# VH-VL binders against q9y8t7: the designs that were tried, part 15

Target 1, 261 residues: q9y8t7
Amino acid sequence: MRDSFLQKAIASAKDRTSLLEEIAGNCSPKPGRPSLSSSIREWVYRVGGAVIAEYKRCSPSAGAISTLDPVSYVQATRDASAAYSVLTEPNWFCGSIELIPYFARYKPVLAKDFIVSETQIRIAACMGASAALLIMEALTPRELQELAAAASRYGVEVLVETPDASHAVEASRLAPGSIIGVNSRDLKTLRVDYEAMLREVSKAREQLPGEVILVAESGIDSPDKALKAFKAGAQAILVGTAFMKNPQLREKILAELLQIP
Short names: E, the ipSAE of ESMFold2; O, the ipSAE of OpenDDE; V2, 0.75 times the mean of E and O plus 0.25 times the DockQ between their complexes.

## First folded at step 2 (VH-VL)

Design Zb1 (framework fv_zagotenemab)
Fold by ESMFold2-Fast, scan of step 2:
Structure Zb1 (fold): chain C 261 residues (1-261), chain A 120 residues (1-120), chain B 112 residues (1-112)
Amino acid sequence: as target 1 above (261 residues)
Amino acid sequence: EVQLVQSGAEVKKPGESLKISCKGSGYSFTSYWIEWVRQMPGKGLEWMGEIDPSDSYTKYEKNFKGQVTISADKSISTAYLQWSSLKASDTAMYYCARHYSLWPGDFDYWGQGTLVTVSS
Amino acid sequence: EIVLTQSPGTLSLSPGERATLSCRSSQSLVHSDSNTYLHWYQQKPGQAPRLLIYKVSNRDSGIPDRFSGSGSGTDFTLTISRLEPEDFAVYYCMQGTHYPLTFGGGTKVEIK
């Protein structure tokens, strides 16, 4: 517990925030940023589900995932994606804030990082991000409310990532209007757990108001798993490693969705 | 390895100013909040307030707001507790402790304490 | 503000005996994240407090298994199954669920 990866990531993010404050100044959010929630709702209306494609070069569990450049990734994914999730965490996920402007030209961008400060949200908005990730497990309820309020001041939407249905319900209460994500891990191994995520998405859907957008975030690596997540009640899925490794999965998920009237 | 080292004991007269310190070492100072806890002679523990050294954001228990100022200098990994005008009722042992935002109230390391005596 | 009431104020026991310490809160300490931020601290004469138990029942690193915490909602207990000479100290419960953070009044465990 004291030496978990999450603790180290948060400590690193706090240190990075000190550096970012020196360079952020009073930059203004980039105009013309499309809404993440509006894009998801449009895709759900048209084909029954939305895909958030994650550009992720590396991770602690997988190591180096892909050398695919941003241009090639966008060309492979833009026709099948409602949004891009862009890693800006540099130490474990090989991310960079400088990636946001490129992806923002094509789709709404979710800035994915361990966000602990308003400065991180402001800089993401200046780069063109439409939304920012807030991790429920990394924040106290007070911190979650304060950061969600800060995001609102910058016109940035929030996706609150939660480990289970009870946290999903509470996150929605603490940060009304937020998009809610479920990202489940096996508590012993800390590896993503698709079946647990599917169960928790189903439970969360039953408890959350229908207008709350629910995102499934764990272990989706096939069209069948994507369809099951949508049927469990998710309006969107977030897919990272599988898309970086298998370009055909991107189109196959869309093709399967088009079979459902 | 992780240490919080506080400044030495102080003997003051009512009306005098005072600034005591708490220096962190062996960890990333800006990654933890610093807590201040008072213990009056023969009494229990009383939470005074806290500071996030990364941006100097402070929170106070209402009875201490305006009575004392909490600050930090992250360049030297040091937090401060200061009074503009001491009262005899400020006589107490003052502790600092560190706190990680994931664990409200979970103070895993404490300083040794600074005894402040205010008398005529 | 949350009031934590500890009882008894003083507990006089001999080494080898079981100590049971109570902490009662004025309202529920279950946080909206489903955790209960009720912690126990030990303070020996002339020393800074030490974290003993966090979140109701978890022992901090290096704390012997004779110490155990239990409870839920508003009623919490610290148990020392077999008192050792070094266990004679003042014990404080503390809550982190509601701002401001508050400590109980303490229970002094003394040699009979």
Scores: ipSAE 0.000, ipTM 0.388, lowest interface PAE 17.2, mean pLDDT 85

Design Zb2 (framework fv_zagotenemab)
Fold by ESMFold2-Fast, scan of step 2:
Structure Zb2 (fold): chain C 261 residues (1-261), chain A 121 residues (1-121), chain B 112 residues (1-112)
Amino acid sequence: as target 1 above (261 residues)
Amino acid sequence: EVQLVQSGAEVKKPGESLKISCKGSGYSFTSYWIEWVRQMPGKGLEWMGEIDPSDSYTKYEKNFKGQVTISADKSISTAYLQWSSLKASDTAMYYCARLGYYPRSTEFDYWGQGTLVTVSS
Amino acid sequence: EIVLTQSPGTLSLSPGERATLSCRSSQSLVHSDSNTYLHWYQQKPGQAPRLLIYKVSNRDSGIPDRFSGSGSGTDFTLTISRLEPEDFAVYYCMQGTHYPLTFGGGTKVEIK
């Protein structure tokens, strides 16, 4: 109300970190976690694009999204997904850190939260996560660099979420080796802008080194929108609400990709 | 589970000070604003004010500004409503409540059980 | 400040009947974001209020289907399609579009 949603989410994350430090102690990252980037590259090679399927029970804009349980979701999505994005933010997204071990049995897991501390990254890795989300708008440049370096020490890959191409380029410079995401949802307003995301993905692809993995996020609710995101230059798409409502969408996306050489 | 637990009933004399509490549990306390609502005997609900526990920023309905102080201690997930000098007209049931999800939620999704304050000589 | 006028003040009905409660605001409750922040609460004797409906027509978790909200601008209605014994209570509307937040005076639904 007085603050943006992002500012409130950051304050909540700092508060939760203190409790996580007490509960988890000095746990060590689980060995043998599969690489998120390697899985994306394999799917791109095989079919021309990768899907990161997001398990998200609720959100501020939508409220309750689906009552679909993790077992049913995995059974419906695992054959066509390169990775799972798992919400661990409990207050607005109905997430839990305890969901990570289940999804990690099947695919690389991206821990999706408002990450503001090294402790959040370490604990996600202890639970089996292969990658952690860093939101560029939530962090100062120094905080981004320090958290990316901490992730590297834990063997955790980073997906840096950015609002546009110029920030995508800056994020890649500040956190070399990171996967770069362009989010069509403005975290300060929660508005989805799919067309703006496509323009920014295209611009980012032109400016980023070819080896940098680019992910298009949110606003993808049809095979046509998925194909346009891949054609704009994204190697992967992150799909949440649409898959929670219709998990079969992932098979339709795959079918469309296979028709385009 | 989300709960707001308020302190017990109080019986006071005019001129005495009082501080009542509202403890949140089962959620991130600093992520939600706490609302205070007064209900005078046999009357309806009146919004008094609110606090963001993350930075203790407060907002008051004009009739309560200067009459009461709203505060919070995030280290123990507790919000407070305080009077420096009670009046007989302060006799009422006082509720705390949690503001719903941001952005732009204004509904009070969880309520405390209420604290009855009786001020009489 | 926004004045919310609830009518009737008291509604005397029997179980099984339909209850229609009105809430009218002195100004439009449509926010610049196009949402209308008009909410309904139920209060039983000796209990704290309970959220029933938020943003005009959205039923809160666990609220039975017999409760529904409707309206726009300045004229809002809470409908209870078939009164159950537990529904005899005082109902309050509240607006969150403008500060200060304000409640209506309440409508008491009592057994005939």
Scores: ipSAE 0.000, ipTM 0.388, lowest interface PAE 18.5, mean pLDDT 85

Design Zb3 (framework fv_zagotenemab)
Fold by ESMFold2-Fast, scan of step 2:
Structure Zb3 (fold): chain C 261 residues (1-261), chain A 123 residues (1-123), chain B 112 residues (1-112)
Amino acid sequence: as target 1 above (261 residues)
Amino acid sequence: EVQLVQSGAEVKKPGESLKISCKGSGYSFTSYWIEWVRQMPGKGLEWMGEIDPSDSYTKYEKNFKGQVTISADKSISTAYLQWSSLKASDTAMYYCARQPLYFGSDRYYFDYWGQGTLVTVSS
Amino acid sequence: EIVLTQSPGTLSLSPGERATLSCRSSQSLVHSDSNTYLHWYQQKPGQAPRLLIYKVSNRDSGIPDRFSGSGSGTDFTLTISRLEPEDFAVYYCMQGTHYPLTFGGGTKVEIK
């Protein structure tokens, strides 16, 4: 089936809900969590763009990625990162909710998973996450709306990941106040189309209110690609595989941003 | 009771090395940055840099980068400020202070200070 | 770096009088979270500094109500409504909005 991966990921997430309860119980959201949107806006104000650095140990397309311990990763990325995206999906991305508390000490944490339940959002907040990922392609409009409302009740910000500008606009309507992401990776085929993402980011920026934070996701593996994403209208970029293989990449991206008028 | 207790006064000659300390007690040491502030005789306060004791990550004011080393040992709740080779211009009172590590509305201020360490460098 | 300019350099006043101390920033101190991280410290001779006011106008625990802070953006004021003998000290403003963290040059309050 053309959607078998996404469908399996969703089914796995539903099954993992009871395991998450066993791991974290009936905890309450951790107080003092930093705001993801505020950090992004601060970086945009200071240098013209923000980097969300993704800690990802493996993926379906790449298998095992270069292994970095969290301490070494934070030391290498802290000065140039507005936030950390931390994978909590265990089966395909080798993630764990137990990683969140460490990264949350330093930067706002985006909990990255196939989120299909309010429980996943609550437990991420208990571990210290400031924001949670909602994948528009994985959810019905009603599910997106309800999960965004649930996140708000726990003081969790939402980044809604979308495949194109029209979905970005609809996501912003369904989940007002959310950060909006445009992802160049096709979740059905797992291929990255960087040029398509730039076109869709530009279209989304034209249609979204200026106060809506727009994030470009995937396919950014060089300073030039990062610069083009910012020039297309993204306020932040989410960089995964390139950061895990070359943690110094963001320092070059920051240097390029400081040259933008 | 929250306390920051600094090491005693030092009298040194130019070229000598020195390491002074700041010990925290009565709180979670790894939940706060330790700040270092210099005050030259008869002058105002100068921020030198800070350290996160949980991982020894440091930030320096540019004029102090390479001039001093800030470190911490979280197992004994102690932060350090170190010179490899002192200069007469290093004569000053050195204060440590703490700052909340996480974002929140009550951040970026120094709520508790050490008593200060007077460093005198003369030939 | 952000420069904080304090004025006057010295105030010589009698007990019971009002002291008004100014701190002006070279750039806006408003953070993207809408908070202004401008703080005031008191330093008595031979002592470490003590936090008085944080985030423009909030008194630290145990600070008498005669101390008040006000201001916005780049222009800030510390007011001591009725000077007491123990208020003889140097007062410093500090900004935490931008790195590096910076202090003003200080205002010395001399009680005659």
Scores: ipSAE 0.000, ipTM 0.410, lowest interface PAE 19.0, mean pLDDT 84

Design Zb4 (framework fv_zagotenemab; at its last look DockQ between E and O 0.01; V2 from the best seeds 0.00; counts 0 for: pae E 19.2 > 2, placed apart)
Fold by ESMFold2, look of step 3:
Structure Zb4 (fold): chain C 261 residues (1-261), chain A 123 residues (1-123), chain B 112 residues (1-112)
Amino acid sequence: as target 1 above (261 residues)
Amino acid sequence: EVQLVQSGAEVKKPGESLKISCKGSGYSFTSYWIEWVRQMPGKGLEWMGEIDPSDSYTKYEKNFKGQVTISADKSISTAYLQWSSLKASDTAMYYCARGTYWDLSPKYAFDIWGQGTLVTVSS
Amino acid sequence: EIVLTQSPGTLSLSPGERATLSCRSSQSLVHSDSNTYLHWYQQKPGQAPRLLIYKVSNRDSGIPDRFSGSGSGTDFTLTISRLEPEDFAVYYCMQGTHYPLTFGGGTKVEIK
């Protein structure tokens, strides 16, 4: 590919691994980290769906999103959230691994980065993360299997982000027990395609065993979009930019969840 | 102004079909659920069900499911309540109302109501 | 299904008097988000209902401060501190905490 954001992000993540290991040293994972999957299942049981609230100060497509500090964000979102997704990628998302400990005090944390090494998973767990993101498009099948195995050794759950239903099914076979995310993008613009995401979530739900947790990612900016994602078969939704700009959406989403039979 | 305008009063005989309408204006019609409420003569208010106009997903109160059909045409910002075969017991005032999704303060409070459609079914 | 019981059924009062209306729920109306979604509506003769009070105690825009709501859990009260001629109407409570949505039976406030 002549120009690919994903390839640049992967290269940056490999370069960052050496610095990350130097700063963190030989830390060991924190004990007693809560389970992301258990929290999602509890919310599904109680209210019919779960919300993963994403703390993201910047993105490649939107640039600077918000100056909302972590304390204010947590206060606005924790009551509606099963978990936090915390961006740790510094160059395009303005994230940091040092954000993890704060969020982990309140909810299970998904460390969200371009994970290409076991070192990134270990250090996220040292900081208190419950789960790590693996991007299927960024990894070969062997790399996905190896990183999922490493996560298991550190007591870290995996969310595998996939572009469509066929990849979701493959990810479930390659990394059994993982949480599966669907995030459909316009390949030309990198913008999230919400309608495509809904269609692929529905297809994935039909093909995946019922016990597999399915997460609808990106493009959810209103209560009606959240409800439609749950109707399509997602157990959880991931909400980022919309919560950074309008944290009050959490209460609207809760209201809709409580009306699900 | 944000408003819901309902179709006019109807006088029908048992066995006839009927479709009454509720047109929203002054706001983003697909951003709110439309609620339907029945009020039988001299009685209180009964929630019948609701529709998401963006994709026509419906929820019914259990005793109304199968008795009426709730639908919407988002291209003209209109919701509908429909009977395939009216009974005398369907005589009532029928209101549509807007559910409040944007302002979390009055969550599930119905902040805008239509004027009502009186349906009279008699032989 | 949540039953809302309003009392009294009819309240006969004169302008200037204080009105107190009760709404009792068969179950707690405290939502998992810690809010209580109990609302009050006013219906004047020949008119559609109008939102009066939302979430127990919050007046809707344009509602006079003589209207107040209170209560918690299962017991709720609407108070009209000084009745005006335009306040003679039927008042309904409604809960939005539990599916399906339900209304109380109404309290008619009428002129003595």
Scores: ipSAE 0.000, ipTM 0.392, lowest interface PAE 19.2, mean pLDDT 85
Fold by OpenDDE, look of step 3:
Structure Zb4 (fold): chain C 261 residues (1-261), chain A 123 residues (1-123), chain B 112 residues (1-112)
Amino acid sequence: as target 1 above (261 residues)
Amino acid sequence: EVQLVQSGAEVKKPGESLKISCKGSGYSFTSYWIEWVRQMPGKGLEWMGEIDPSDSYTKYEKNFKGQVTISADKSISTAYLQWSSLKASDTAMYYCARGTYWDLSPKYAFDIWGQGTLVTVSS
Amino acid sequence: EIVLTQSPGTLSLSPGERATLSCRSSQSLVHSDSNTYLHWYQQKPGQAPRLLIYKVSNRDSGIPDRFSGSGSGTDFTLTISRLEPEDFAVYYCMQGTHYPLTFGGGTKVEIK
C-alpha cells in the first residue's frame, strides 16, 4: 500500500505543506469568494447541468496531456463552464497553486490537489479558490471532518471525492454541506471505469438528500457520456483530459444540454 | 495580511480635480472586483460603482455615472476614484472595498474594506 | 432599485440586553441560483464598515457567535444575543442580488 500512487502523492503533499507554511505569512483568507455550489445550481437551473472544466497539463497515467496554456484554455469557451478545476499538484500533474489566481478571475475555482493539511486550504483560499478537494480515500474520517471544518472557517467550500455511493453518503454526514463527487478512477491502479461511476452516481442520488450537489468525476470524453451522467443524477460533471485535448468539447456538451426538452 | 490601503485625506476647493487611490495586498488583486462606497457626513453608505481590475471593466450607479471615474492599475494592485471638477457636495468619506464578481451573478459581500479617504471640498 | 428599510432607526439598550434589528426589502432577494445575497455590516465611529454576516446567516471570520442573522425573501433580522460594550455601533444591511447594489439606512445601537 505504501507503494501506491496515492501514498506517494500524500507523502509529497505533506512535504509541500511544510514549504507552504514558510511562505504563508501574509495569507489571511476570508469568506466572500464566488461560490462553486451557487454556480452549479445556477447552471442546473439554466440548462439542466453544470460543467466543471479541469485544467490539467499532466497525469500519472497519461504523462503530458497538453501544452495548452491557461489563456488559450479560458478563451476557448469561457461561457460554457460553471467553474474551473485547477490542478495544483506539481510532481505528477504539472500543476501549480499559482495558477489559481488566473482562473479565479473568470469562474469559481476548485483547488484540486492531495490536500492533507489546513495550510493547503488556507493558501488556496488566499490565491482565490472557492473550493478545495478532499479525497476521502486519502484521509481518515476525523481528518476529513477537521479539514472540512477548516475550509468552512476560510469560506472555502469542499468537494469530497468518493469512490462509490456508500462512501458518498458517509462523506455527506462527515462533512455536512459539502459537494460530493464520485470518481471513476481508482487511485491505486489509476484505472477508469465510466460505467461503474454511472452506477454509483445513480445509487448516490437515491440515497443523498436532494440539496446535496453530486458531481460525476472522470471518464467523460463525449457529449453522450456527459448527458448520461446528468441523467444518472449528477448536477455537475468534472472533465479534465478530454477538455485539455479538445476544449471545444465544452461547447458541444452545452449544445446538447440546451436541446434537451 | 489581506488589506486595502487608501490614500490620505484631501482638502480641495470647488472646481479642482482629484484622484484618490486604493491599494490591495495579501491577495490576488485581479481576482476580485473593487467597490467604491460614499458616506456623506452623518449619513449612510452609498454604492458608487465597481471595477474589474483584470480588464478595467467598470459599472456605475446611475447617480455617479459621469460624475466620477473609476480606474485601476493591476500592475501595482491599485484602484482609483477621480473627479474632474469637485463640488462642495462631494464632501464625504470614500471607501474602497473588495467585492466578488463572476459571470453575471450577483455580488457577494464586501469582506475587506479600506480605511477610507476623507475628501473635504470648501471655498 | 431595491430599497432596504431598516428599523428601528435608533435602538437604545444596555449592555447585556438582546438587540433585534430588522431589514426589509422592497423585492425578494432570492436569486435564481437559490441564494439570498443579504449582508450585514457594523460601523463604529471613525471606522470603516466591517462585514458581520453574509448571505443572511453566515458569520464572517472572527465574528462572535452572539451575532446571528436570519430571514428569507424580503424580511431579515440581525440579532445580538447579549450586547457587549463594543457592540454599540451603526449596523447596515446590504443586498447584492440585484443591480444597483444598495444599503439600508442603518440602525444605530446606542447605550441607554
Scores: ipSAE 0.000, ipTM 0.484, lowest interface PAE 12.6, mean pLDDT 90
Fold by ESMFold2-Fast, scan of step 5:
Structure Zb4 (fold): chain C 261 residues (1-261), chain A 123 residues (1-123), chain B 112 residues (1-112)
Amino acid sequence: as target 1 above (261 residues)
Amino acid sequence: EVQLVQSGAEVKKPGESLKISCKGSGYSFTSYWIEWVRQMPGKGLEWMGEIDPSDSYTKYEKNFKGQVTISADKSISTAYLQWSSLKASDTAMYYCARGTYWDLSPKYAFDIWGQGTLVTVSS
Amino acid sequence: EIVLTQSPGTLSLSPGERATLSCRSSQSLVHSDSNTYLHWYQQKPGQAPRLLIYKVSNRDSGIPDRFSGSGSGTDFTLTISRLEPEDFAVYYCMQGTHYPLTFGGGTKVEIK
């Protein structure tokens, strides 16, 4: 009878497709984009883990959650970040595809949106994005496969967001070569389930091939939670603006990364 | 009037199955989640899990996952809590409550409660 | 999981007195939307719980002005400015930010 938040977000993304097609025209992926997976692997090799810093100005229930501009955000997070996650969803997250070129100057960019069309992937690549988010819960298996194949044609890496280990394994099978994320935020209720995510990250790490990069997403709001996610088997974590802009938390993240064997 | 009405008290033996109900009225049943809360005799409140009646999506507290099944029949505005094999330790008052609203500005609070179903399991 | 610690366990007071109840969480209850989903419930003997306060400080419909909530992050307070006879009950805090949803152990407000 009612649409979940996820269903509303998907419907909105589909409605935005014709506008995106008009904007994208015949643009080609920007050359020389750095690899998201290579950056993550380098940080893991060097310090034991990677941070994907997320620039997110708004959230679905409260609206604005940060007034921090992109310049100040990069200044605060650049030294501790392997990549930037940039929201391009405009209705709930106050995102914009126009933010991508700025962040892409500094680090690989993950375009974060409810991606339901090849056009969204192409325009993100034209703007300079290295990777695109595909939400497993938002897509049928066929849609996931087709979008992952489209991303490959544009030289765009894929991060498939999943709710648990069994979906993580299936996502890796359906989209080979993808980075796999386990999300602590329930997309239906928007509540955070950090302990479940930690358990599911551990289970996924045991089942996935060692070369598959595993990312723990959402619910990581302290250095201790970050360390636990890495020890559970994640190579990278995704953290929001509020956490990263605190100078003491930023320094603690870096210090704790150096402690991981 | 918005109400949640639960089924009556049950007296069971260990190993028996049981299904208790929670019927909503006076509101759009599929627009709200149904929450299940346990209260052991003389003890506090424990969240067991929740269900979205619109599609029967469920979440459980880990200690109740596999111990109980939460379900709903939206055609009759009723949610259920079910045991396949009761234990003496299941003796408790069980409450249903109305949870989050779908409109993305949820209280995340339980604003309407059923009267409770007392389940007694003894040999 | 988030542990909510309520204190005192029992508060013995007379009608007309002020009651102050504490709820402390093991972790921050601030949601990414900047809301704090900390709620207070009242339970009288033989009755189902009743919602009093949601999101730290908002009174639910029909709740008297004598009930107020305050706090932030991990430290929260429920205040009853002048106890009425019907206010003697057990009070529970609950958090809705993180799964699993959790309740505090309760504070019993009893007649002195």
Scores: ipSAE 0.502, ipTM 0.785, lowest interface PAE 2.7, mean pLDDT 88
ESMFold2-Fast, scan of step 2: ipSAE 0.446; ipTM 0.761
ESMFold2 (binder alone), look of step 3: mean pLDDT 91; pTM 0.943

Design Zb5 (framework fv_zagotenemab)
Fold by ESMFold2-Fast, scan of step 2:
Structure Zb5 (fold): chain C 261 residues (1-261), chain A 125 residues (1-125), chain B 112 residues (1-112)
Amino acid sequence: as target 1 above (261 residues)
Amino acid sequence: EVQLVQSGAEVKKPGESLKISCKGSGYSFTSYWIEWVRQMPGKGLEWMGEIDPSDSYTKYEKNFKGQVTISADKSISTAYLQWSSLKASDTAMYYCARSYPEFYTGSLYYGMDVWGQGTLVTVSS
Amino acid sequence: EIVLTQSPGTLSLSPGERATLSCRSSQSLVHSDSNTYLHWYQQKPGQAPRLLIYKVSNRDSGIPDRFSGSGSGTDFTLTISRLEPEDFAVYYCMQGTHYPLTFGGGTKVEIK
């Protein structure tokens, strides 16, 4: 396509944001939200790694992805999860900001959307989100800095999603204190390049300060892939639909983590 | 009618350069990616790489990176596969095919639904 | 690299018979969007491949209903319920979930 999916998603997000300006102005960030980074560090200390469990109802091509309601999903995942990633994009992922308050009762919530506006971050904070996703490839350096600063004003942590180690280092400098993610998905084609992601995670870990949390994203659908991501230097992994299709996967990942000295 | 038409058969000597073409018609050329697939005599299909004609973004299978160049000229709806120096081991049938690898509203279709007729490349001394 | 193993290598059958072709993946082909990008192609001698089935079970336009695909995760099947003379060909599975894109070795369906 001439217009990539990413560009269409960005345009949609801008349109959605204009309709939510009044709501954002009248809401206040929910106090007492648990820290995403603190939860990740606690899990790393206890078992050697953290899992961010993603609740995603549908995708542009799949229709309904998960038949699990939020209650069933929490019951299946809470004991092995450091945090929940909750899709709030409504048009392609069947997300809703209304999902955030439910998941926030149990774990820190990462609001996952194509975030292009301070308004989206404020609304997420009002709903109870502890962190918001910023996609580096969707933003200019100035936009990234401004949105990270806005998140800080609302007490929202930022996870910056990057395609490689070079961008991970740049993102960390542009948005100090952010959690840094390396995505195995090619944002232009949406195909998974797990081996490239693994190499880039390893390179990023070498170049980033030790206190920066590194997250490996997508393409992790087995305990072996999870273990390799942690060994490469990721402190957390983001796992989506694999947990909904195989509840035993989470226990196997936890068992692998317990074997790391 | 949607179709991909490839250039004709080539007989070359080792060390020669070659550029073969794949011309799309009957559809929006920049709305689809072009895949290149090799089939050596009596063997199966091998993916070589792909190109987005709208901006010339390319992906290669590692063993073809540096051996071939994939390019496209969107003004004439044509994709190209090029060798700077042919080897006897390049003897094969080369296919182009269109695909839609990115998400879009509606059905996502990752299959190669339209193929060119193939270009037979023979490299012999 | 994802390895796709097709079996059997050759099926010798008569028109009217049912053909069952297997494709097994070295790793899960389920994408994070829950789709499985496993496709089936038919190739006749001297011809380019033709798409039959995309995303495990969806027939491409113009493909007769005697062709069906099934499977999940790593184990996939192409079924031809009633072989017609024109169905004798080589069949390839292919995955688009992971880079690089990979094809199976093919199964030749020939006349007995």
Scores: ipSAE 0.101, ipTM 0.621, lowest interface PAE 5.8, mean pLDDT 86

